# VH-VL binders against PDZ domain-containing protein 8 (Pdzd8), part 2

Target 1, 198 residues: PDZ domain-containing protein 8 (Pdzd8), of Drosophila melanogaster (Fruit fly) (q9vyr9r83to280)
Amino acid sequence: HQESLRRASALVSLNFVMQFLFHEFKNSNRVRKWFYRKLSIELDELISKTTTGKLLDKLTIKELELGDQFPDVKSLSVHNVELDKDEQRIENLDLLLDINYVGNFTTSIDADMVLGKKGSITLRVKQLSGMARLQFTRKPYTHWSISFLGDPELILDIESKYQGRQMQSNITNLISNQIRKAVRRKHTLPNYKLRYKP

## First folded at step 12 (VH-VL)

Design z2 (from x2 with heavy chain K65E, light chain A54D S57N)
Fold by OpenDDE, look of step 12:
Structure z2 (fold): chain C 198 residues (1-198), chain A 122 residues (1-122), chain B 111 residues (1-111)
Amino acid sequence: as target 1 above (198 residues)
Amino acid sequence: QVQLVQSGAEVKKPGASVKVSCKASGYTFTSYVIHWVRQAPGQGLEWIGYIIPIWGIPNYNQKFENRVTMTRDTSTSTAYMELSRLRSEDTAVYYCARGSYTSSGYEYFDYWGQGTTLTVSS
Amino acid sequence: DIQMTQSPSSLSASVGDRVTITCKASQSVRFSGDSYMNWYQQKPGKAPKLLIYDASNLQSGVPSRFSGSGSGTDFTLTISPVQAEDFATYYCQQSYDDPYTFGAGTKLELK
């Protein structure tokens, strides 16, 4: 068994390393804070850019569980590399990766709505899989992004409450639909919005 | 039995406003979306927008965004669509429809109102 | 916006016939195993009636002679055998993204 593992492909090795690191650091204060900040930014954008957001005064992340597993990378390839010969550096790097996530990422969010109304949702990602582009670029500024090339497979487990009452399944499913739409519009090429500084 | 009952026919002049009502019964009003769709005489169906009754959140077709207002009264299980600055081209039958969702979040219109005829004429 | 193209615009058939109506979306309306395509029937002076949802799911109460198939961009509604009450206009509709859009309709007439 050990000998067979020694012959593992680079991809397998990468996955093992990522899983190891994920389990090592997922509960670290640094990683959790980083994720919390990123999620908060996303939520703020939702409030500012959507009609629905206009009815939201504040979104608060109450719980954050990064899940049990890191996404599995089923394939990895270089799609595009642009070099700056003068600076002898990579100007742009596009990687294509086929990912499969079943790690049960979970977050609970409280919503303070207009007129003193309150809502909450608990969202669990049961499955997220698809081909994605991981981009490292200096244009128009130095950042990295990740976006799906096409519509991913997405399975969600959602619980929702309004004014302290459990909402009926149809409303919960509506939320699921809205999330899917958001994924299509924001996290699927050509329209991707997930950009971060390195 | 799920029913959507709409208000009666309307005759308006250009530039006026119309407000159509859609009263829902036979189900929990706040658990489903209400969509509005219109159909000009002899033409196809055109989606206007929807409202989420539990929150009062509307979403409009951009074509109508500056002229349409969707509201609801949860106490009477009634949705309203108001269209302003009416034009002759707004002459159509206006339908409300219930938006239902599968467990995956897929949406379809399973129940429709009987329609409200709007005639815009000078 | 997603354009929905139905064909044919009209067709004639006899009771007992098999008829097929096609609908083509300008882009894929598939997401995570769901095909965001619905079919409706409309009779003169009446509201549309849901026949098929998610491309192939028969709405409760709709006769089994109606069936839907397809994925991605190409979808088909089949009526077999056609009954007298089936002469009406049929519309496809995508619920993949707003604005939701309908096909121009297919009028099924008695031959």
Scores: ipSAE 0.837, ipTM 0.940, lowest interface PAE 0.6, mean pLDDT 92
Fold by ESMFold2, look of step 16:
Order: C-alpha cells, then structure tokens, then sequence
Structure z2 (fold): chain C 198 residues (1-198), chain A 122 residues (1-122), chain B 111 residues (1-111)
C-alpha cells in the first residue's frame, strides 16, 4: 500500500514536469520536424503493408497538431536492466508504463491514389491508453522503441473524402479498421518490431 | 431489403476458369466491401478475399493470389470473382458477403449471397 | 494464420436444452476493447447467417436465446433454450488479421 502511494507521488511530479515541457516545446521547429519524419515513415509502411496501401501512390502530410497534453503516466517500473561488463553501461533498459493519452493529436493527410484518384483523411487520436513497454537498447544498434502490451485502448476520430466528397461512414470505418490493424501488427505484442532512430 | 444474388451453378474441367457474379441491391453498392468465401462439400468455410467496390481494388488471401481475380461494375452494382487453373479441390459453393464496419472499425459479414456451386471434374 | 479450434464437432440435443459450443483462437484476437470473433449459423443448402459479432453482440433479428461470451482466445456460443429451428451447423470466425479464418463447425442435431 505505502509503496504504491510513494510511486504515485513521484509520478504526479513527473507528469507535471512533462506537461510543462510539452506545452513549452510542442511548437518548436525541431519537435515538429521530428514528428513529420516519424509520421512519414509510418505512412510509407502503411502504403507497403496494408490493403489500403495498395490503393495509394503517395501520402502528403498537410497538417500536424501535437495536441493539448502529454500522455499521463499512471505507473512506471523497470522491467529489465542488462549491463555491459566491459563498458560499464546499460545495454538494455526495459520500462513498463501504464499510460493514458487524451491529447487529441491531429493530422490531415492528402492521398494521391491509383488511377489518378484523390482522397484526404483527417485523423484525431482521442484516446491511446494501456501498458506500454519502452525499450532502450544498444543491440543490434543503439535505438529505442515503444509498443503496447496485449490490449491497448485506441480510439480514433476519422473524417475522409474521396474525389472531393465526404466518404460514407462505412468506408471511413474501413479505413479505421486498416489503421488499427497496422497498429496491431507493428506496435503491439506479439507483433513488436524494432524501431530505428538515426 | 439488402440482397446479394449470385450467378448459377457451374460445371468445369480441370484447368478451366470460372467467373461468379454477385449482384447487390437495396443499399449503396460503393459504400460496402464484398468478400468471397467458399465451402467445399461437407467442409467448413474458407475466406478467399475481398474487393472494395468504390476503388475497385481487391485484397486476396495469399493461398489464392495467383489464381483469383476480383472485379466489379459499379453501374450494375455487381461484383465478380474469377478463379483460374481450376483443380478438383476447387469444387465448392462460392459465397459473396457484404462487409460492414462498426464505428470503432470492427468488421463483420452481415449479408450473404445464396451461393454458387462449382463442380470441377475430369 | 490464426487457427480456430471449434468443439464439439457435433452435438445432439432436444428442444428445450441448453447447449454450449466453444471456439479457441491460436492467439488473442482482442484489441482496444473489441474481441474479433463472430458466430454464424448455416442450415443445409443455405448461406451462413450472422448471429453474434464482437464476441457477444447479438445481430439484429437474432433471438435472445442465442448469446456469446469470451475474450482473447476462448469463446462460447450458448443456445438456451434450443428450439426446432436451431438445428444447424455453427461456425466461429476471427476478423482480427488476414487471412480471416473459420472454425471447422459444430453440427447441432436433434436427438
């Protein structure tokens, strides 16, 4: 009981600091450029890995808004630490986080589709929550990754157009299905994949 | 009111091709996905793939990818599945089914065609 | 591919009985509060008919004597009480990942 209260107090302090830093830096060009790059990589993988990707020639990020809050960390623990004897440093660090995100990350994406067709999608992340594994590792090379364990909550608000017309809700829900499937395959155990960060 | 009506039974020799049609009525054809599922005699159901009628782009089960072609004609609200290089094990009833999605993106097949019997025999 | 193990393969029952059919997926089919499991009924010479979607949601027009439960890997379809029109074959199906797969079926027969 008293251990959980101590962790909660420390986490409240951490959440305060992270929310303050997020608010101060969310509009910096470096932070926005990093997010553009990461989103572009994810969109490229969507094109190559999903049924909707077979319909797409090019995706262009039109708008990117990071939202109004940083993820709230409900618990944080060290799951695994591996040390390099010779270099006296951490080779692997696994953290488990119980997170809740309701910050309304929003992006608008224009799609150039096969046969000259045009589409657009506006995606808002209304909720992303669950137990996440944050891994820092030097093998096979230095990188970090994040993935959800098991069964995260992912709630999306999607609006879509095709040839200038609002798409019918069932087709927009198909797009949601494909995005959720892509998230399952890439960012959820057992489908975890390494993420390279140069 | 939603209805999927399929073409009639076919008898084919090994090595031939068959094209099954699925005519939709009672809903906006381009707003829903059409799946194809088959059932060999006395056996369970096997998913072949789907087509997204608004874009005309299919997605195939890898097992069938080099033998199946799915198309549609939006002016007649009709989906088609063609299976080539037929073998005796392709003898089955072939169904089309409408794919529907909940707002969270959950998929289910809510309406099915009556089935098209294909017999492949020497 | 996600394999679906359905049991029993056949089952005899009388009108008024309670029957339970089980389906086990080779991996979890749960994501974000949804369990990607559907149940279908098929009568001889007819197309399958959707009964249950998302593990436990009753399709419109399906009698409340049908119910589904389960999450993750283990799922059940319950019919209580069984009526004369319920003698048919029942299939589970996952829609979690491609290719979509079905159980082998459970034939419910009048004893």
Amino acid sequence: as target 1 above (198 residues)
Amino acid sequence: QVQLVQSGAEVKKPGASVKVSCKASGYTFTSYVIHWVRQAPGQGLEWIGYIIPIWGIPNYNQKFENRVTMTRDTSTSTAYMELSRLRSEDTAVYYCARGSYTSSGYEYFDYWGQGTTLTVSS
Amino acid sequence: DIQMTQSPSSLSASVGDRVTITCKASQSVRFSGDSYMNWYQQKPGKAPKLLIYDASNLQSGVPSRFSGSGSGTDFTLTISPVQAEDFATYYCQQSYDDPYTFGAGTKLELK
Scores: ipSAE 0.610, ipTM 0.851, lowest interface PAE 1.3, mean pLDDT 84

Design z7 (from x2 with heavy chain K65E F109M Y111V)
Fold by ESMFold2, fold request of step 13:
Structure z7 (fold): chain C 198 residues (1-198), chain A 122 residues (1-122), chain B 111 residues (1-111)
Amino acid sequence: as target 1 above (198 residues)
Amino acid sequence: QVQLVQSGAEVKKPGASVKVSCKASGYTFTSYVIHWVRQAPGQGLEWIGYIIPIWGIPNYNQKFENRVTMTRDTSTSTAYMELSRLRSEDTAVYYCARGSYTSSGYEYMDVWGQGTTLTVSS
Amino acid sequence: DIQMTQSPSSLSASVGDRVTITCKASQSVRFSGDSYMNWYQQKPGKAPKLLIYAASSLQSGVPSRFSGSGSGTDFTLTISPVQAEDFATYYCQQSYDDPYTFGAGTKLELK
């Protein structure tokens, strides 16, 4: 029982610090620019690497709001640690986190499509909860990655327009289905760069 | 009322192509996907793919990807599926079905066409 | 591809009986509170008819004697009581990931 109370106290402290840092920096131009860069990289890959990208001339991030809360960490554990040959540096680090996010992250993306057609999507993340794996590695280059180990709870609000008109609800729900499929397919550890320190 | 009406039975020789139509009525055609599913005689159901009519974007089952083409005509509210390089094992009933989505993004096929019988024989 | 194993392949019943049909997916088809399992009824010479979606949600216009249960990999369709019009073939289908796949079917026959 005493051990469980100590773990709970440490988690409360961690969550307090993370929420404090989030609220101190959530509206900073540097933090927003970092998220713009990350999302822009993903959009560029979509245009260059997918068949649906052939319909797209340009994707523009119209809005990016980080929301009003940092994810709440319900549990945290070290799954794996590997050191270099001299045991001076961490070579690999795996963390397991049970998280609950209800912070309403929001982004709006405008699409210029072929034949002069225009579309837009506004996506709000109302809830993302589950067991996540946060990995650090130095090979092939230094980066962090994050993925979910199980089936997360994912609640999205989506608004979409085509040619200036609101799309019918079934089409916006189709877009939600495709986003949820992409999340399911990426539950294995994707090797996406999540952090680049300048 | 919502309805999908398919084209009539076809008889083809091996190596030929077939194009099946599916005309929608009673709802906004461009607001729903159209799935294609087939059933060989005495056998179960096999999913071929779907098309998103508002954009004309298909998504094919890999098994058929090199032989199937799905298109639509939004002015007539009609979806089409063309299957090429026919084989005797393509003998089946071909169905179209409307794809609906719940607000959480769950997909289900709620309305089906009557089916189009294709016979492939020498 | 996700394989759907239905059992039994055929089943005999009388009007008034309680009938259960099972379907097992080769992997979990659960995501964010939804189990991606649908049930269809098909009579000879006719198109499939949706009965149950999301494992347990009854499609509009389907009688309440049909019910679905299960989560993850193991699913059950129950018909209670069986009526004369229920003698047909029943298919399960996953919509979790492409390609969508169906079970082999269960034929419900009159004793």
Scores: ipSAE 0.637, ipTM 0.863, lowest interface PAE 1.3, mean pLDDT 84
Fold by OpenDDE, fold request of step 13:
Structure z7 (fold): chain C 198 residues (1-198), chain A 122 residues (1-122), chain B 111 residues (1-111)
Amino acid sequence: as target 1 above (198 residues)
Amino acid sequence: QVQLVQSGAEVKKPGASVKVSCKASGYTFTSYVIHWVRQAPGQGLEWIGYIIPIWGIPNYNQKFENRVTMTRDTSTSTAYMELSRLRSEDTAVYYCARGSYTSSGYEYMDVWGQGTTLTVSS
Amino acid sequence: DIQMTQSPSSLSASVGDRVTITCKASQSVRFSGDSYMNWYQQKPGKAPKLLIYAASSLQSGVPSRFSGSGSGTDFTLTISPVQAEDFATYYCQQSYDDPYTFGAGTKLELK
């Protein structure tokens, strides 16, 4: 019981610190540039590696709003830790965390498509929540990753235009579903994205 | 009224190709996905793939990936499915169907064409 | 691929009966509270007709005697009371992941 209380207290403290830092720095040029770069990389990968990408010539981020709050960590635990035999150095660390995000992250993207066609999409994350695995490992090289253990709760508010015309709700719902599929394919175990800078 | 009208029956020889059309009416063609499903005689339903008409993006069942081509003409609200290198096993009724989504993103096929019978025989 | 297993493959009933058809997915097709599960009715020589979508939502124009239930991997279509026009083949279908897959079908026959 005491241990449980300590864990809870530590978790609450962590969340408060993260929220404080988020609000303090979310509007900083450094943080915004970092998010912009990460999103740009993701969009570039979308263009280069997907069938849909063949229809896209260029994606431009027109708006980036980081939202009004940082994701809440509802729980955090060590799932697995492996040490090397010689130095007792951590070789692998798996953390499980329960994440709840309702911070209204919003981005607007313009798409230059083939044949001179143009599209735009505004995406707002109303909710993203679920259990995730945060992994730090040295094998085969030092990297980290974060992926959901199962399908997360994902609610999106999407607006989209094609050739200057507002798309109907059925299309926006289709887009939402496609994004869900992408999350399953890229960010849900056993799938994960390697990240080189912990 | 919302409806999908398909082209007529086809008789082909093995190795040939067939192109089935599906004309949509009564709704905005570019706002819904068009699925293709076939049914062999006395058998169940088999999903072939779909096309997103507004962008012309197809998604195929890998079983048919190298033999099927889905296209659309937005000016005529018509979707097309072409199946090449036909085999006797391709003998079936081919359906087009409109893919719709709930507000929460769940997909279903709410409108179906009348079907196109394909017979592949030597 | 997600496999859809329907049971039974066939059943006989009388008008007025309560009929239950089950469908089991090889993996969960649930996401964000609802499931990507649909039910269709097909009569001989006709195209399938949508009955239920998102596991439990009744398609517009479909009689209320049809109902869908279940979540995750196990789903049920219920017809009560069965009417003369309900004798047909029924299919479950998942739209959770590509490729979309159908159950083998359940033929409802008049006793």
Scores: ipSAE 0.853, ipTM 0.938, lowest interface PAE 0.6, mean pLDDT 93
Fold by OpenDDE, look of step 12:
Structure z7 (fold): chain C 198 residues (1-198), chain A 122 residues (1-122), chain B 111 residues (1-111)
Amino acid sequence: as target 1 above (198 residues)
Amino acid sequence: QVQLVQSGAEVKKPGASVKVSCKASGYTFTSYVIHWVRQAPGQGLEWIGYIIPIWGIPNYNQKFENRVTMTRDTSTSTAYMELSRLRSEDTAVYYCARGSYTSSGYEYMDVWGQGTTLTVSS
Amino acid sequence: DIQMTQSPSSLSASVGDRVTITCKASQSVRFSGDSYMNWYQQKPGKAPKLLIYAASSLQSGVPSRFSGSGSGTDFTLTISPVQAEDFATYYCQQSYDDPYTFGAGTKLELK
């Protein structure tokens, strides 16, 4: 077993490091705040850009569980690298990652809706997998982004309530469908718009 | 017996508005989407949009976005589609249909109304 | 918008025949396993009737002689054996993205 581990590929080593770090820091205030902010931004964008979002006045994250595992990187390659000759530094870096996530990320969100209506949703990601592009760039400003090259495999466990009542399965499935649409529109090339500061 | 029953035929002049109703029965109205689809004489099917009754949120085909208004009355389990600034090209049979979803989120229209014929002529 | 190209526009068949109708989407309508493709049957003066959903799932109450296959961009509706009541117009429809779009239809006529 130890001998086999010594022969582990760089990729396997990376995964182990990431898993270790994830478990070490996932409950840290800094990491949780970061996720909270990112999720909040995404939710705000959802409200502003989607038809369904128009019914939402305010979204509040009530629970955030980062899950049990970091995404597994099944493959990693350099797709594109651009150097700034003047600055002698990387101007753009595109990495392709085949990722598989089964870590059970869970979030609970309360929704203040129009006309004083109340809703809530609990979302658990059972599976998220696919080929993704991780980009580090300085154009037009320094940022990184991650997006899927194509539609990922996405399995969700959703529980939803409206006015304190459990919604029927069909509505829950509708919500699931809407989330998938959002993923396609926001997190899948070529329509990705995910830009984050490093 | 799940069914959608639509209002009767309409004859309108160009520039007028029409409001078609679709009454649902046999299921929980607020648990399903209502789609609207039209079919011009001898032509195919054209999706107009849908409404989510529980929230009253519509989603329109951009082709109709400025002329169509979808509403619902949950107390009577009735969906409404209003089309304004009617043109001769709006002459068609208008259908409402129930939007259903698989557990995996795949959407389909499994129940259809009988259709409402709209004739737009001067 | 996703365009749905359906072929043929019309075909003739006899009772007992095997009939295939094809539908091609201008882009993939597959997501997370299955495809957002539906098939409907419409008879003159009647509303469309759902036959197949999610590319290959048979709607409850629809005879097993109807079947759907395909993935991504290419889909097929098969009727075998064709029965007298099957002469109608058939439409494919994608529910992958807004606006939802239908094929132009295939009219199945009695030979």
Scores: ipSAE 0.793, ipTM 0.921, lowest interface PAE 0.6, mean pLDDT 92
Fold by OpenDDE, fold request of step 13:
Structure z7 (fold): chain C 198 residues (1-198), chain A 122 residues (1-122), chain B 111 residues (1-111)
Amino acid sequence: as target 1 above (198 residues)
Amino acid sequence: QVQLVQSGAEVKKPGASVKVSCKASGYTFTSYVIHWVRQAPGQGLEWIGYIIPIWGIPNYNQKFENRVTMTRDTSTSTAYMELSRLRSEDTAVYYCARGSYTSSGYEYMDVWGQGTTLTVSS
Amino acid sequence: DIQMTQSPSSLSASVGDRVTITCKASQSVRFSGDSYMNWYQQKPGKAPKLLIYAASSLQSGVPSRFSGSGSGTDFTLTISPVQAEDFATYYCQQSYDDPYTFGAGTKLELK
């Protein structure tokens, strides 16, 4: 009981700290640039590694709004810990997080497509919720990853234009579904993306 | 009324190619994906792939990858499926179908073409 | 790939009967409370016809005697009461992941 209370208290504290820091720094140049770079990298990967990307010449971020809230961690537990006995260092740490995001992250992207076609998309994350595994490991090199254990709840508000025309709802739903598939493919276990410099 | 009308029956020899057309009418062609599904005689349904007409982006079943090409002509609201290096096993009725989405992103095929019979024989 | 297993492969019924067809996915096709599961009816020489989408939503124009239920991996199509025009082959289909896959079909025959 005491341990459970401590855990709860720690979790609440963590959330408050993260929310505080988010609100304090979300509009800072440093943080915004970091997000911009990360998103840019993802867009570049989209162009270079996907079939869809082959139809894209250039993606340009037109706006980036980090939203109103930091993701809430509803639960946090240690799933696995591996220690290096010789160095007394953590070799691997797996954490399970129940995450709920309703912060309204928004980005607008212009797309220059093949044959001179142009499109744009505005994406707002209304909700992203699910259980995720946060992994820190030193094998084979130091990296971290975060992936959902299963399909997360993902609700997107999408607006899209193609050649100056507003896309119909069926297309935006298609886009939403494609994003969902991408999340399953890339960010849902057993799939994960390696991230460096934790 | 919403409908998909496919091209007529085809008879091909092994090794040849076939191109089936699917003309859409009654709706905005570029707002819905077009799926292709085939059915061998007396068998079930097999998904071949789909194309997103507005962008011309195809997605193929890996089983058919490198043999199937899906294209579209937005000016005529027509989707095309070309299957090359035909085999006897490709003998089937080929269907095009409109892919629709719920507001929550669930996809279904709500409108089907009448089917195109392909016979591959020596 | 996600395998769809239908049962039975065939069944006989009389007009007025209640018929249930089952479909099992090799993995969950559920998302946000609903599932990427569709049911189609096919009559000989005809294209498939959509009956149910998103596991339980009735397609417009389809009689209410058709209903879909289930979630995750297990799904059922129910026809009640069966009418003369309902004797056909029924297919389940998942649109959860590529490649989309169909069940082997269930042939409903007149007893």
Scores: ipSAE 0.849, ipTM 0.937, lowest interface PAE 0.6, mean pLDDT 93

Design z7 (from x2 with heavy chain K65E F109M Y111V)
Fold by ESMFold2, fold request of step 13:
Structure z7 (fold): chain C 198 residues (1-198), chain A 122 residues (1-122), chain B 111 residues (1-111)
Amino acid sequence: as target 1 above (198 residues)
Amino acid sequence: QVQLVQSGAEVKKPGASVKVSCKASGYTFTSYVIHWVRQAPGQGLEWIGYIIPIWGIPNYNQKFENRVTMTRDTSTSTAYMELSRLRSEDTAVYYCARGSYTSSGYEYMDVWGQGTTLTVSS
Amino acid sequence: DIQMTQSPSSLSASVGDRVTITCKASQSVRFSGDSYMNWYQQKPGKAPKLLIYAASSLQSGVPSRFSGSGSGTDFTLTISPVQAEDFATYYCQQSYDDPYTFGAGTKLELK
C-alpha cells in the first residue's frame, strides 16, 4: 500500500519535471533544429529508397509544431544495466516505459512533384501510447534508440491536398495506412512465438 | 452499382506475355487502389500486388517483381496487369479487386472482378 | 512472409448447424486496435466475396449468421446457422504486411 504510493509520487514528480523542461525548451532553436534534422533524414530516406521518390523533386517541411505536452510516463523500470569491465560507467542501459502521448505533434510537408505537380500533407499525432523500450549503448558509438513492444496505440489526423484541392478521404486514409506500416516496420518489435528444438 | 469487369480468357505459350484489363464503373476510379490476385486450378489465392491509380504507383509482391507491370488509364477507368516470360505455372484465374480504407487506415478488398482465365501451354 | 494456417481443410455440415473455421497467423497482425484479418467466401466458378474485415466487421450485405472473432494470431469465422447457399470455400487473409497472404482455404460441404 505505502510502497505503491511512494512509486506513484516519484512518477508524478518525474512527469512534472519533464513537462516543466518541455515547456521551457520546446521553442529553443536547438530543440527545433534537432527535430527538423531528424524529420529531414526520414524524408530523404523516403525519396532515395522508394519508388515514390522517382515522382518527387523536393520535399519541404513547412511546419513543425512540437505540441503542448510531453509524453506522460505511467510506469518506468530499469530492465537491464551493464557497466564496463572497470565498473566506472554505464555501457548499456535498457529502460521500459509505459507512455501516453496526447500532445498533438504536428508537421506540414509540401511536395514538389515531377511535371510541376504539387501536393501537401499535414500530419498530427493525436495519440501515441504503449510500452516503449529505451536503450542506451556506447557501442559502436554512444546513442539512444527507442522501439515499442507489442501493439502501441497510434492515432493520426491527416489532411492532404493535391494540386491545391483536398484529396478524397479514401486516398488520405491510404496515406495513413502507409505511415502506420512504416511505424510498424521501423519502430515496433514484432511478437514471436518460440518453438522448441528437438 | 460498383463493378469491376475484366477482359476475356487468354491462351498463351511459354515465354509470351499477357495483359489483363479491369474496367471500373460506379465509383471514382482514382480514389481507390486496385489489387491483383491469382488462383491456380484447384488451389488457393495468391496476391500479386496493387496499383494506386491517381499516381500510377504500383507495389508488387517480390515473387513477381521482375515479370509484372501494372498500369492504368484514368480516362477509361481501367487498370492493367501485364505478366511476361510466362510459364506453365502461371496458368490461373487472375482477379482484380478494389482496395478500400477505413478512417484509421485499415485496408480491405471489397469488390472483385469476375476473373480472367489464363492458360499457358506448349 | 506471414504464414496463414487454416483449419480444418474441409468439413461437412447440415443446414442449421454451427460451424467454426480457424486461421492462425505466424506472427501478430494487430496494430493500434485493428486486427488485420479478412475472411472471404468463394463459390465454385465465382470470384471471392468479402465477408469479414478487421477480424470482426461484417461487410455490407453479408448476412449476420456470419461472424468473426480473434485478435493477434488466432482468428475464427463462425457460421450459425449454416444455410444451403453457404456451400463454398472460405479463405482468411492478412493485410498487415507485404506480401498479403491467404490461408489455404476451408471447404464447407453440405451433408
Scores: ipSAE 0.636, ipTM 0.861, lowest interface PAE 1.2, mean pLDDT 84
Fold by ESMFold2, fold request of step 13:
Structure z7 (fold): chain C 198 residues (1-198), chain A 122 residues (1-122), chain B 111 residues (1-111)
Amino acid sequence: as target 1 above (198 residues)
Amino acid sequence: QVQLVQSGAEVKKPGASVKVSCKASGYTFTSYVIHWVRQAPGQGLEWIGYIIPIWGIPNYNQKFENRVTMTRDTSTSTAYMELSRLRSEDTAVYYCARGSYTSSGYEYMDVWGQGTTLTVSS
Amino acid sequence: DIQMTQSPSSLSASVGDRVTITCKASQSVRFSGDSYMNWYQQKPGKAPKLLIYAASSLQSGVPSRFSGSGSGTDFTLTISPVQAEDFATYYCQQSYDDPYTFGAGTKLELK
């Protein structure tokens, strides 16, 4: 009983500190540039690796808003830790986090398409909740990755336009379907994919 | 009335190609996805892929990726599926179906064409 | 690929009976509150007809005697009461991930 109360108190303190840091730094130039860079890498991959990308001349991030809340961490545990014997450094670290995010992260992306066509999408993340695994490893190279276990909750608001006109809801809902499918494939185990973090 | 009307039956020899059409009416063609599904005699249903008509972007089942081409003509509200290098096991009924989405992004195929019978034999 | 196992392969019923058909996915097809399972009816020489989407949502124009239920891997289609026009083959289908896959079918026959 006493130990569980201590862990609960520590977790409340952690969440308070993280919310404080988020609000202090969310509008800083360094933090915003980091997120802009990360999103730009994903957009570049879309253009270069997909047949759909051949229809796109340029994607421009028009708006990037980090939202009004840091994810609430309901539990945190160390699932695995391994040390490098020779250097006494962490070789592998595997954290399990139960998170609830309702911070309304928002991004708007304009597309200049071939033949002078124009489109845009605005995406807001209203909720992202579930058990997440955060993994650190040094082999084959030093990086972090994140993935969700099982079945996260993901609620999105999406608006889309083509040639200045609001798209019919069915096409906007198709875009939601594709985003949800991408999340399932890239960020849900066992389908998670390691990538080098900048 | 929402309708999908497909082209007529085809008889082909091994090694040939077939192109099946699916003409849409009663709705805005460019606002919905068109799926293609086939059914071999005495067998279940097999998904081939879909096309997004507004952009002309297909998504193929990997099994067919080297042999299938999906296109559309927005001026006639018609989707096409072409299957090349035909084999006897491609003998099947080929269906087109309209893909609809809920606000949460759930997909379902709500309207189907009547089917096009393809027979591949010598 | 997600394997869909449908049971039984066939069954016999009389008009007025309650019939239950099951479908099991090889992995969970649930994501963010939706179970990605659809049910179709197919009569000989006809295209499939959508009955149920999202595990339990009844398609417009489908009689309320059809109902669907289930969780992330285990799903059922219930017909109660069976009518003469319900003798057909029924298929489940997942739309969770590519390629979309169907069960092998359940033929409902007049006893």
Scores: ipSAE 0.623, ipTM 0.855, lowest interface PAE 1.4, mean pLDDT 84

